# Ledger of designs, part 25: VHH binders against Mucin-5B (MUC5B)

Target 1, 189 residues: Mucin-5B (MUC5B), of Homo sapiens (Human) (q9hc84r5073to5261)
Amino acid sequence: CICSMWGGSHYSTFDGTSYTFRGNCTYVLMREIHARFGNLSLYLDNHYCTASATAAAARCPRALSIHYKSMDIVLTVTMVHGKEEGLILFDQIPVSSGFSKNGVLVSVLGTTTMRVDIPALGVSVTFNGQVFQARLPYSLFHNNTEGQCGTCTNNQRDDCLQRDGTTAASCKDMAKTWLVPDSRKDGCW
Key: E = the ipSAE of ESMFold2; O = the ipSAE of OpenDDE; V2 = 0.75 times the mean of E and O plus 0.25 times the DockQ between their complexes.

## First folded at step 21 (VHH; framework vhh_6fv0_2)

Design x4 (from v4 with D107Q; at its last look DockQ between E and O 0.77; V2 from the best seeds 0.00; counts 0 for: pae O 3.1 > 2)
Fold by OpenDDE, look of step 21:
Structure x4 (fold): chain B 189 residues (1-189), chain A 119 residues (1-119)
Amino acid sequence: as target 1 above (189 residues)
Amino acid sequence: QVQLQESGGGLVQPGGSLRLSCAASGFTFSTYWMYWVRQAPEKGLEWVSVISGYSGSTYYADSVKGRFTVSRDNAKNTLYLQMNSLKPEDAAQYYCVKEYDSGEWEQYRGQGTQVTVSS
C-alpha cells in the first residue's frame, strides 16, 4: 500500500485512487482503525509555524507528523543560509540524520528528503516539504487504515472512507472530513 | 498571468531518449518549485519530478529514478526533463507545473506535450 501527495493538493490513495484536495489546516493522512501496530498515524500540517523568531518573517512550511507508540516525529523544511534543509524533530527535539530510537530510524537524503523507517513493520515514510509518500505492507495494514490516504484493501471503491465511517462519493469530499480541529488556526475547526 | 508551455515530446522506441522543455512566464521563475507530472490514458496524474527554486534540489518518483533528470535555467525561465531509457509505461501527456497555494492546478500548468513509446 503506497500513498502519495505532491504539490500540496494531489493525492494518490493506498489503493491508487487519485484526487485533488486543497486545505489550509492539519489533516489525518492515515491512521490505524484498530491499534494493532503501535497506533501508527500520519498527519499533514499545511502551515507549520515554529516558535522561532525567524519564523515570523518566513513562510510557514508544511510539516508531516508521524505518531508511533509514544513517539512523535515531525518532518519539516527550514531555510538555512538561503537553502532548504530538512528538519526532523523527535519528541520535539531536533535530531540529525541517522538517529534511531525504539525501532524507528530517521534519515535525510541529500539536503531535504527526510525518511522515517520502522523496520519491524516494513513501514517507510518520506517527505521533502513538497512530496509525501508512505509505504505500508498490505500484509499488516490491509483493511485497517483510514484518512486521506484511504483504505488499504486493494479496492478503490472503498477508498473515500470518511471520519464518520461512511463512504463519500468522491475522495475530494472525503478529504475535508479528516480535518484535525485546531483553535489556534483560523478556520480549522 | 502564469504561462507555461511544454515542448519536446514525440514518438520514440523503447530505450530511446527525449528532452522536454517548459518555457515559463508571468511569475518569478527562480523562486518556485517546479514539477513535471504526467497522465497516461485511463490513469490519474502522476508526479514525475520536482526541482527546488531555492536550493536546486531535485527529486524523482521511483518509477523514473535513474532514468530521468530534471533541471532548470533560471536565466531563461526554462524547466527541462531529460528522459533516458524510455519504457512503454512512460507514454503519457507530460505537464510542467508551478507550485501553487490555491485554485485549480490546471491554471498552473501548460497544455502538455505528448510522449509516445512504441516499437
Scores: ipSAE 0.130, ipTM 0.574, lowest interface PAE 3.1, mean pLDDT 90
Fold by ESMFold2, look of step 21:
Structure x4 (fold): chain B 189 residues (1-189), chain A 119 residues (1-119)
Amino acid sequence: as target 1 above (189 residues)
Amino acid sequence: QVQLQESGGGLVQPGGSLRLSCAASGFTFSTYWMYWVRQAPEKGLEWVSVISGYSGSTYYADSVKGRFTVSRDNAKNTLYLQMNSLKPEDAAQYYCVKEYDSGEWEQYRGQGTQVTVSS
C-alpha cells in the first residue's frame, strides 16, 4: 500500500485513488483503526510555523508528523544560510541523518529529502516539504488504516472512508473530515 | 500573472532522448519549487520531478529515477527536464508547474509539450 501527495493538494490513496484536496490545517493522513502496531499515525501540517520560520519566512512550510508508540517524529524543510534544508525533530529534538532509536531510523537523502523507516513493520515514509510517499505492507495493515490516505484493502470503492465510518462519494469530501481538532489557523478550512 | 511556456517535446524511438524547457515569467522564479508533471489519457495526472528554488535539491517519481534529470537556471528563469532512455509509458503531455498554495494546478502551468514514444 502506497500513499502519496504532491503540490500540497494532489493525493493518491493506498489503493490508488487520485483526488485533490487543499487545506491549510493539520490532517490525519493515516492512523491505525485498531492499535496493532504501536498506534502508527501520520499527520500533515500544511502551515508549520517555527519561531525562526515565522520571523524570517514569507510563508510557513509543511511538516509531516509520525507517531509510533511514544515517539513523535516531525519532518519539515527550513531555510539554512539562504537555502532549503531538511529538518528532522525526534521528540522535539533536532537529529542528524543516521539517527536511530527504539526501532525507528531517520535519514536525509541529498539536502531536503527526509526518510523514516520502521523496519519491524516494513514501513517507509519520505518527505521533502512538497512531496510525500508512505509505504505500508498490505500483509500487516490490510483493513486497518483510515485517514486521507484511505483504506488498504485492494479495493478503491471503500477508499473514501470518512471519520464517521461512512464512505463519501468523493475522496475530496472524505479528506476534509480528517481535520485534526484544534489545529485551525487563519485561512484554514 | 504566472506565465510558463513548455517546449522541446516530439516523437522519439524507445531508448531515445529529449530535453524539455520551460520559460517562466510573472513571478520571482528563484524563490519557488518547480515541478514537472505529465498527463496521459489512461493514467491521469502524474508528478515526475520537483526541484527546490535555492538549494537545487531534486526529487523524482520512482518511474523516472535514473533516466530523467531536472535542473534550473535561475538567471534565465528556465526549468529543464532531460529525459533519457525513453519508454512507451513516458508518452504524455508534459507541464511545468510553479509551487502554489491556493487554487488549482491549471492556474500555475503552461500549455504543455507533447512527448510521443513509438517504434
Scores: ipSAE 0.563, ipTM 0.798, lowest interface PAE 1.8, mean pLDDT 85
ESMFold2 (binder alone), look of step 21: mean pLDDT 84; pTM 0.849

Design x5 (from v4 with A61K K65E; at its last read DockQ between E and O 0.79; V2 from the best seeds 0.79)
Fold by ESMFold2, last read:
Structure x5 (fold): chain B 189 residues (1-189), chain A 119 residues (1-119)
Amino acid sequence: as target 1 above (189 residues)
Amino acid sequence: QVQLQESGGGLVQPGGSLRLSCAASGFTFSTYWMYWVRQAPEKGLEWVSVISGYSGSTYYKDSVEGRFTVSRDNAKNTLYLQMNSLKPEDAAQYYCVKEYDSGEWEDYRGQGTQVTVSS
């Protein structure tokens, strides 16, 4: 099962359904329906601002967040010495390529491409601020994913599973239901 | 007004090479990530590669990695795609796309350039 996004709005679900959706909030990309594998969850924050006092005046980058067991990993891109670089926060602490803790491995390919592996689950997530890809093995996650990435069922009919448990006619309609409420952001509650 | 002009497409045989160019104007080219995307009649729109503005960091769709190279010349406001070892599956209309936060991708592309791969 592979889910991807490019251009901030072009999604391909785990079962290969393509759709467009653009939102400026945080959305659930994927979470386990039944918490069996450490409650794995993926979120995309489309307007990630590290400095709260200046967030409204600046164009904020995207951040991809991974929750696994008690760990929280944030992948984003920042400007370092006038150049774009990947930034990985592991439990809110910046870490470098090669960091590993509790079965989670982080790496950086080149300058901006960040990768997180969870080898025990066969999971990999790659993100550079513009494109993400999330790979989950069907053997472990079939019938157990929900979110903007849809279901991992080898059946596109059930891809557009909404937050309320119903299937939408289009995945664009489904995608908006996966909003994570955030009162700090206008229009995200 | 964003203006992008793709060129360099054509007919090649399998295994051949092409170099695409994209001339940019109407925006500060060096500050934006740039994409190459492609569209074929039986496929949806598909990203091919992306390159960052200042650092020149690149990322490729798996099916083209190792065969295609994206580059940019910020002094000339030009984006490039070197395509080697072309396959029939690579045949498509290729577009240069500026990163964008609102609107549709069609507002941030040129007219495209056709790549045809025929034995």
Scores: ipSAE 0.666, ipTM 0.836, lowest interface PAE 1.3, mean pLDDT 87
Fold by OpenDDE, last read:
Structure x5 (fold): chain B 189 residues (1-189), chain A 119 residues (1-119)
Amino acid sequence: as target 1 above (189 residues)
Amino acid sequence: QVQLQESGGGLVQPGGSLRLSCAASGFTFSTYWMYWVRQAPEKGLEWVSVISGYSGSTYYKDSVEGRFTVSRDNAKNTLYLQMNSLKPEDAAQYYCVKEYDSGEWEDYRGQGTQVTVSS
């Protein structure tokens, strides 16, 4: 099961359904329906505005968050000396490429391609601020995912699973339901 | 106005190679991420590769990693995609797309160039 997004709006679900959705909030990309493997969840903040990030760039970057067990990993891109550079926060602490903790490994390829690996699960997530790819083994996660990435069932007909458990007619409509409410962000409730 | 023009597509046999080009104008090319995306008949739009304007950092779809190489010449306002070891599943209309925050992706691409892979 491979889910991807490019350009902040073009998605491909685990089962290969393509759709377009544009939002400026944080959304659930993927979470386990039943917590079996550390209650893995992925989030995309399409408008990751921090004081530091806002000061460094004209536009707020995107941020991809990985929650695994009690760990929180944030992948984002910042401008350093006029060039994009990957920024990885592990439990809110900036870490360097090669950092590992409790079965999670983070790395940066080149300057911007950040990667999170969970070897025990065969899970890998990459993000460079523009594109993400999330790779989950079907053998472990099939029929147990929901979010904007869909269901990982090898059935595109059920990819548009909404938060309330119903299936939408379009994945665009489904995508809206995976908003993470945040009263601090205008329009994100 | 953003203008992009893709070229270099054609018919090749499996295992063959093509080099796509994208001529850009109407914006500061060197400051934007550029995408290669493709669309095959009856299939959805899928990204292929992306490259940074500032750092030149590249990233690839898993299925093309190791076979395709994206590059750019900012002095010439040109984006390239070297495609080696082409497979039938690579056949598609290929577009270069400028990074954008509003509007539709169609507004930030050219007419595309057709890639066909067949024996």
Scores: ipSAE 0.913, ipTM 0.955, lowest interface PAE 0.5, mean pLDDT 95
ESMFold2, look of step 21: ipSAE 0.512; ipTM 0.768
ESMFold2 (binder alone), look of step 21: mean pLDDT 84; pTM 0.851
OpenDDE, look of step 21: ipSAE 0.684; ipTM 0.860
ESMFold2, look of step 22: ipSAE 0.608; ipTM 0.817
ESMFold2 (binder alone), look of step 22: mean pLDDT 85; pTM 0.858
OpenDDE, look of step 22: ipSAE 0.151; ipTM 0.590
ESMFold2, fold request of step 24: ipSAE 0.646, 0.661, 0.660; ipTM 0.830, 0.833, 0.833
ESMFold2 (binder alone), fold request of step 24: mean pLDDT 83, 84, 84; pTM 0.840, 0.845, 0.841
OpenDDE, fold request of step 24: ipSAE 0.911, 0.897, 0.909; ipTM 0.955, 0.948, 0.954
ESMFold2, last read: ipSAE 0.664, 0.539; ipTM 0.834, 0.778
ESMFold2 (binder alone), last read: mean pLDDT 84, 83, 83; pTM 0.844, 0.840, 0.841
OpenDDE, last read: ipSAE 0.908, 0.912; ipTM 0.953, 0.955

## First folded at step 22 (VHH; framework vhh_6fv0_2)

Design y1 (from x5 with D107Q; at its last look DockQ between E and O 0.70; V2 from the best seeds 0.00; counts 0 for: pae O 2.5 > 2)
Fold by OpenDDE, look of step 22:
Structure y1 (fold): chain B 189 residues (1-189), chain A 119 residues (1-119)
Amino acid sequence: as target 1 above (189 residues)
Amino acid sequence: QVQLQESGGGLVQPGGSLRLSCAASGFTFSTYWMYWVRQAPEKGLEWVSVISGYSGSTYYKDSVEGRFTVSRDNAKNTLYLQMNSLKPEDAAQYYCVKEYDSGEWEQYRGQGTQVTVSS
């Protein structure tokens, strides 16, 4: 099961359904319906501004968050000396490429392509600020995912699963239901 | 107003090559991520390649990695896609796309250029 997003608005679900959704909030990309493998969840924050003094950005970038067991990993892109660089926060602490903890591996390819691997699950997530891709083994995650990435069932007919458990007519309509409410963000409630 | 105009598409045999170009205007070209995306019949839009504005970093869809090369000439406000070892599955309408800011995304792409791969 491979889910992808490009341009912040174009999605391809785990089962290959393409749709366009534009949002300025944080959304659930994927989460386990039943917590079987560390309660894995992925989020996309479309307007992430780090408060870190070491991180400067001309624009507030998007951030991808990975939650696995008790770990929180944030992937975002910052500007360093006029160039984009990947910034990985592991439990809110900046870490370098090659960092590993509790079965999670993080790496940066080139300057901006950030990768998170969970070898025990065969899970890989990549993000470079513009393109997101998540790879989940069907053998482990089939029929147990929901979010903007849809279901992992090899059936496009059920991809548009909404938060309330119903299936929308389109995945575009489904996508907005996966909003993570945040009163701090205008219109994100 | 953002304007993008693709060119360079055509008919090639499998294994052949094409070089696509995209002329950009109406925005500060050098500061934006630029995309090549494609749409084949009965398929959705898919990203093919991305190139950053500030760093020039390039990224590719797995299926085109090693065969396609994206580049840009900021002085000419032009985006390029060199496509080598073309396969039938590469056949599609190819679009140049500016990084999305606001409004309708369709305003940030060109008319597209058709790539056909057939023996």
Scores: ipSAE 0.189, ipTM 0.594, lowest interface PAE 2.5, mean pLDDT 89
Fold by ESMFold2, look of step 22:
Structure y1 (fold): chain B 189 residues (1-189), chain A 119 residues (1-119)
Amino acid sequence: as target 1 above (189 residues)
Amino acid sequence: QVQLQESGGGLVQPGGSLRLSCAASGFTFSTYWMYWVRQAPEKGLEWVSVISGYSGSTYYKDSVEGRFTVSRDNAKNTLYLQMNSLKPEDAAQYYCVKEYDSGEWEQYRGQGTQVTVSS
């Protein structure tokens, strides 16, 4: 099962359904329906504004968040000495390529491409602020994923599963339902 | 007015090479991430590679990594894609796409250039 996004709005679900969705909030990309594997969850924050990452709020970068057990990993891109550079926060602490803790491995490929591996689950997530890819093995996650990345069922007919458990006519309509409420962001509640 | 013009496509045999170019104007080229994307007849749009504005950091779709190289010349406002070891499945209309945050991708691409790979 592979979910991807490019260009900030072009999504491909775990079962290969393509759709376009444009939102400025944080959305659930994937979470376990039943918490079998450390309650793995993936989020995309389309407007990640931090006080230390930017002085201007007009064009905040995207951040991809991974929650696994009690760990919180944030992947984003920031400007360092006038150039784009990947930034990985592990439990709110910046870490470098090669960092590992509690079965989670972090690496940086080149300058901006960040990768998180959870070997016990066969999970791999890559992100560079513009493109992400999330790889989950069908053998472990079949029938147990929901979110903007859809279901991992080898069946595109059930891919547009909404938060209320019903299937939408389009995955664009489904994607709206996975909003993470955030009162600090206008229109994200 | 954003303008992008792709060129360099053509007919090659399997295993051959092509170099695509994309001339950019109407925006500050060096500040934006740029994409190569492709679309084959009756198939969906797929990304091929992306390159950052200032750092020159690149990322590739797995099926082209090691065969394709994206690059940019910010002084000439030009994006390039070097395609080596071409396969029949690489045949498509190739577009360069400017990073964007609103509207449709068709507003941020050129007319495209056709790559055909024939035995």
Scores: ipSAE 0.623, ipTM 0.824, lowest interface PAE 1.5, mean pLDDT 87
ESMFold2 (binder alone), look of step 22: mean pLDDT 84; pTM 0.851

Design y2 (from x5 with S55G; at its last look DockQ between E and O 0.81; V2 from the best seeds 0.00; counts 0 for: pae O 5.2 > 2, framework grips)
Fold by OpenDDE, look of step 22:
Structure y2 (fold): chain B 189 residues (1-189), chain A 119 residues (1-119)
Amino acid sequence: as target 1 above (189 residues)
Amino acid sequence: QVQLQESGGGLVQPGGSLRLSCAASGFTFSTYWMYWVRQAPEKGLEWVSVISGYGGSTYYKDSVEGRFTVSRDNAKNTLYLQMNSLKPEDAAQYYCVKEYDSGEWEDYRGQGTQVTVSS
């Protein structure tokens, strides 16, 4: 099961359904319906800013968050000396490429492509600020995912699963239901 | 006004090669990430490759990794996609797309160029 997003708005679900959704908040990309494998969840924040004044002065980059067990990994892109570079926060601490903890491996390919691997689950997530891709083994995650990435069932008919457990007529309509409320962000509740 | 014009498509046999070009104008080309996307009949839009403003970062769809190479010449405001070892499943209308924050993607692409792969 491979889910992808490009341009901040174009999605392809685990089962290959394409749709466009533009949101300004944080959304659930995917989460386990039943916590079987560390309660894995992925989020996309369309306006992630670090506490630095420099980051606030520039546009807020998109950030992808990975929650696995008690770990929180944030992938985002920052400007360093006029160049874009990947920034990985592991439990709110910046880490370098090659960092690993508790079965999670993080790496940076090139300058901006960040990768998170969970070998025990065969899970891989890549993000470069523009393109997101999550790869989950069907054998482990089939029929146990929900979010903007849809279900992992090899059936596109059930991809538009909403937060309330119902299936929308379109995945575009489904996508907004996966909003993560945040009172700190205007219009994100 | 953003203007993009794709070219270089055509008919090739499986295993063949094509080089797509995208001429850009109407915006500061080097400051934007650029995308190659494709759409086959009865299929959804899918991204193919992405390149950062100054070309320092590139990313590829898994199915084209190792076969396709994205590049750009900012002095010429041109985006390229070298496609080698083409497969029938690569056949599609290919578009270059400018990074955008609002609106529809169609407003940030050209007319596209057709790639056909057939023996």
Scores: ipSAE 0.019, ipTM 0.409, lowest interface PAE 5.2, mean pLDDT 89
Fold by ESMFold2, look of step 22:
Structure y2 (fold): chain B 189 residues (1-189), chain A 119 residues (1-119)
Amino acid sequence: as target 1 above (189 residues)
Amino acid sequence: QVQLQESGGGLVQPGGSLRLSCAASGFTFSTYWMYWVRQAPEKGLEWVSVISGYGGSTYYKDSVEGRFTVSRDNAKNTLYLQMNSLKPEDAAQYYCVKEYDSGEWEDYRGQGTQVTVSS
């Protein structure tokens, strides 16, 4: 099962359904329906504003958050000496490529591409601020995912599963229901 | 106003190579991420590769990694895609796309260039 997004609005679900959705808040990309594997959850914050941005006119970057057990990993991009670079926060602490803790491996490939591996689950998540890909093995996660990434069922008919458990006619309509409550902030609806 | 012009497509045999170019104007090319995306008949739009404005950080769809190379020449405002070991599934209309935050992707692409792979 592979979920991806490019261009900030073009999604492909775990089962391969393509749709467009442009939201500017934080949304649930994926979470376990039943918490079997450390309650793995993925979020996309489309407007991640950190204090003291270097470029005053720059829009806030996107951030991908991974929650696994009690760990919170944030993948985002920042400007360092006029160049975009990946920034990884592990439990709110910046970490470098090669960091690992409690079964989670974090790496930076090149300057912007950030990768998180959870080997016990066969999970990998890659993000560079423009594109993400989340890879989950079907053998472990089938019938147990929900969110903007849809279901991992090898069946596109049920991909547009809304937060209330019903299937929407379009995944664009489904994606709206995965807004993280209270994620509204300045510049976000 | 964003202006993009793709070129370099054509008919090739499986295993062949093509080099696509994208001439950019109407914006500060060097400050934006640029995408190559493709669209085949009966298929949806899919991304192929992305490259950062400075530093040349690249990322590729798994199905093309190792075969395709994206690059840019910021002095010439030109984006490139070197496509090697072409397969029938690579046949599509290829577009270069500027990163954007509003509107539709069609507002940030050129007219595209056709890549056809047949024996």
Scores: ipSAE 0.526, ipTM 0.782, lowest interface PAE 2.0, mean pLDDT 85
ESMFold2 (binder alone), look of step 22: mean pLDDT 85; pTM 0.861

Design y3 (from x5 with S55G D107Q; at its last look DockQ between E and O 0.01; V2 from the best seeds 0.00; counts 0 for: pae O 10.5 > 2, framework grips, placed apart)
Fold by OpenDDE, look of step 22:
Structure y3 (fold): chain B 189 residues (1-189), chain A 119 residues (1-119)
Amino acid sequence: as target 1 above (189 residues)
Amino acid sequence: QVQLQESGGGLVQPGGSLRLSCAASGFTFSTYWMYWVRQAPEKGLEWVSVISGYGGSTYYKDSVEGRFTVSRDNAKNTLYLQMNSLKPEDAAQYYCVKEYDSGEWEQYRGQGTQVTVSS
C-alpha cells in the first residue's frame, strides 16, 4: 500500500484513488484502526502555512509527523545559511542523517529529502516539504488503516473513510474530516 | 506479565523444513493478534507472518509466502510457524510477538529460537 501527496495538495490513497485537497491545518494522513504493531500514525502539519488563498497556492512550510510506539519523528524543511535543508526531530531533538533508535532509521538524501524506515514493519516514509510517500506492507496493514490515505484494502470503493466511520461520496470530502484540532491556528478547531 | 517462549529452531539444509512453536502465558491468548518476526545477523528486524486472534486472518512476508504457514491453538495458548522449503536467507533468530499499542517490542516477545540454513 502506497500513499502519496504531491504539489502540496494532490493525494493518492493506499488503493490508488486520486483527489485534491487544500487544507491549512494538521490532518491525519494515516493511522492504525486497531493498534497492532506500535500504533503507527502519520500526520501532515500545515501549521506554518498562512491562512490566505495566495499562500495556499504557494509553497509553505509543512511538517510530516510519524508516531510509532512512544516515539515522535518530525520531518520538515528549514533554511540554513540561505539553503533549504531537511530537519529531522526525533522526540523533539534534532538528529542527523543515519540516526537510529528503537527500530526506527532516519536519513536525508541530498539536502531536503528525508526518509524514515521502520524495518520491523517494512514501512518507509519520504518527505521533502512538498512531496511525501508512505509505503506500508499490505500483509501487515491490510484493512487496518484510516485517514486521508484511506484504507489499505485493494478496494477503492472504501477509500473515502471518514473519522466517524462512514464513507464519503468523495475523498475530498473525506479529507477534511481528518482535521486535528489545533487552537494555535485560526480555523483549525 | 506477558510471557512467550519460542522453540523448534535448529540447523537444516536448504530445502528442509522446521516447525516453530511459541508458548504463551500471562494474557488472554485468543484475544490478540500474534506475529512472527526474525532478525538475521547484522540485519534489522523484519516481520514474517501475522495471524488474527482466532486464526481467521493470516498474512505473510512476500518472500515467505507459499513456504511458511502460521497457525495457532488457542486451547493450548500456542503459536506455530511451519517453515518449508527453507532458504539460506531464512536463517535468523525467530521471535513470536504479541500485538501491542506501545512500548518496546522486547516486552512482548520471547527469547527467540535460532534457525540456521546451511548445506
Scores: ipSAE 0.007, ipTM 0.244, lowest interface PAE 10.5, mean pLDDT 89
Fold by ESMFold2, look of step 22:
Structure y3 (fold): chain B 189 residues (1-189), chain A 119 residues (1-119)
Amino acid sequence: as target 1 above (189 residues)
Amino acid sequence: QVQLQESGGGLVQPGGSLRLSCAASGFTFSTYWMYWVRQAPEKGLEWVSVISGYGGSTYYKDSVEGRFTVSRDNAKNTLYLQMNSLKPEDAAQYYCVKEYDSGEWEQYRGQGTQVTVSS
């Protein structure tokens, strides 16, 4: 099962349904319906503003968040000496390529591409601020995912499953229901 | 106004090579991420590769990694895609796409260039 996004709005679900959705908020990409594997959850924050000075710099980068057990991993991009570089926050602390803790491996490929592996689950997530790819093995996650990435079922019919458990006519309509409320952002609640 | 023009497509046999080019104007080319995406008839858009404006960071869809190489020449405002070991599944209309935050992707692409792979 592979879910991806490119260009900030072009999604491909775990079962291969393509759709376009553009939102300025944080959305649930994937979460377990039933907690079997440490309550794995993925979020995309489309406008990650870490400080007021960053918000004044025209636009904020995207951030991909991974929650696994009690760990919180944030993948985002920052400017260092005029060049974009990947920034990985492990439980709010910046870490470097090769960091490993509690079964989670973090690496940076080149300058901006960030990768998180959870080998016990066969999970890998890659993000560079522009594209993400999330790989989950069907054998472990089938029938147990929901969010903007849809279900991992080899069946596209219920791929547009909304937060309330109903199926939308289009995945664009489904995707907006996965909003994470954030009163710090106008229109994100 | 963003202007992009793809070229270099054509007909090749399986295992052959092509080099695509994309001429850019109307924006500060060196400050934006650029994509190569593709679309076959009756199929959705598929990203192929992406490259950063500065620093030359690249990332590829797994099915093309090791076979395709994206590059850019910021002095010439030109994006390139070197495609080696082409397979029938690579046949598509290829577009270069500028990084964007609003509107539709069609506003940020060229007309595309066709890649056909057949015996």
Scores: ipSAE 0.523, ipTM 0.785, lowest interface PAE 2.2, mean pLDDT 86
ESMFold2 (binder alone), look of step 22: mean pLDDT 83; pTM 0.841

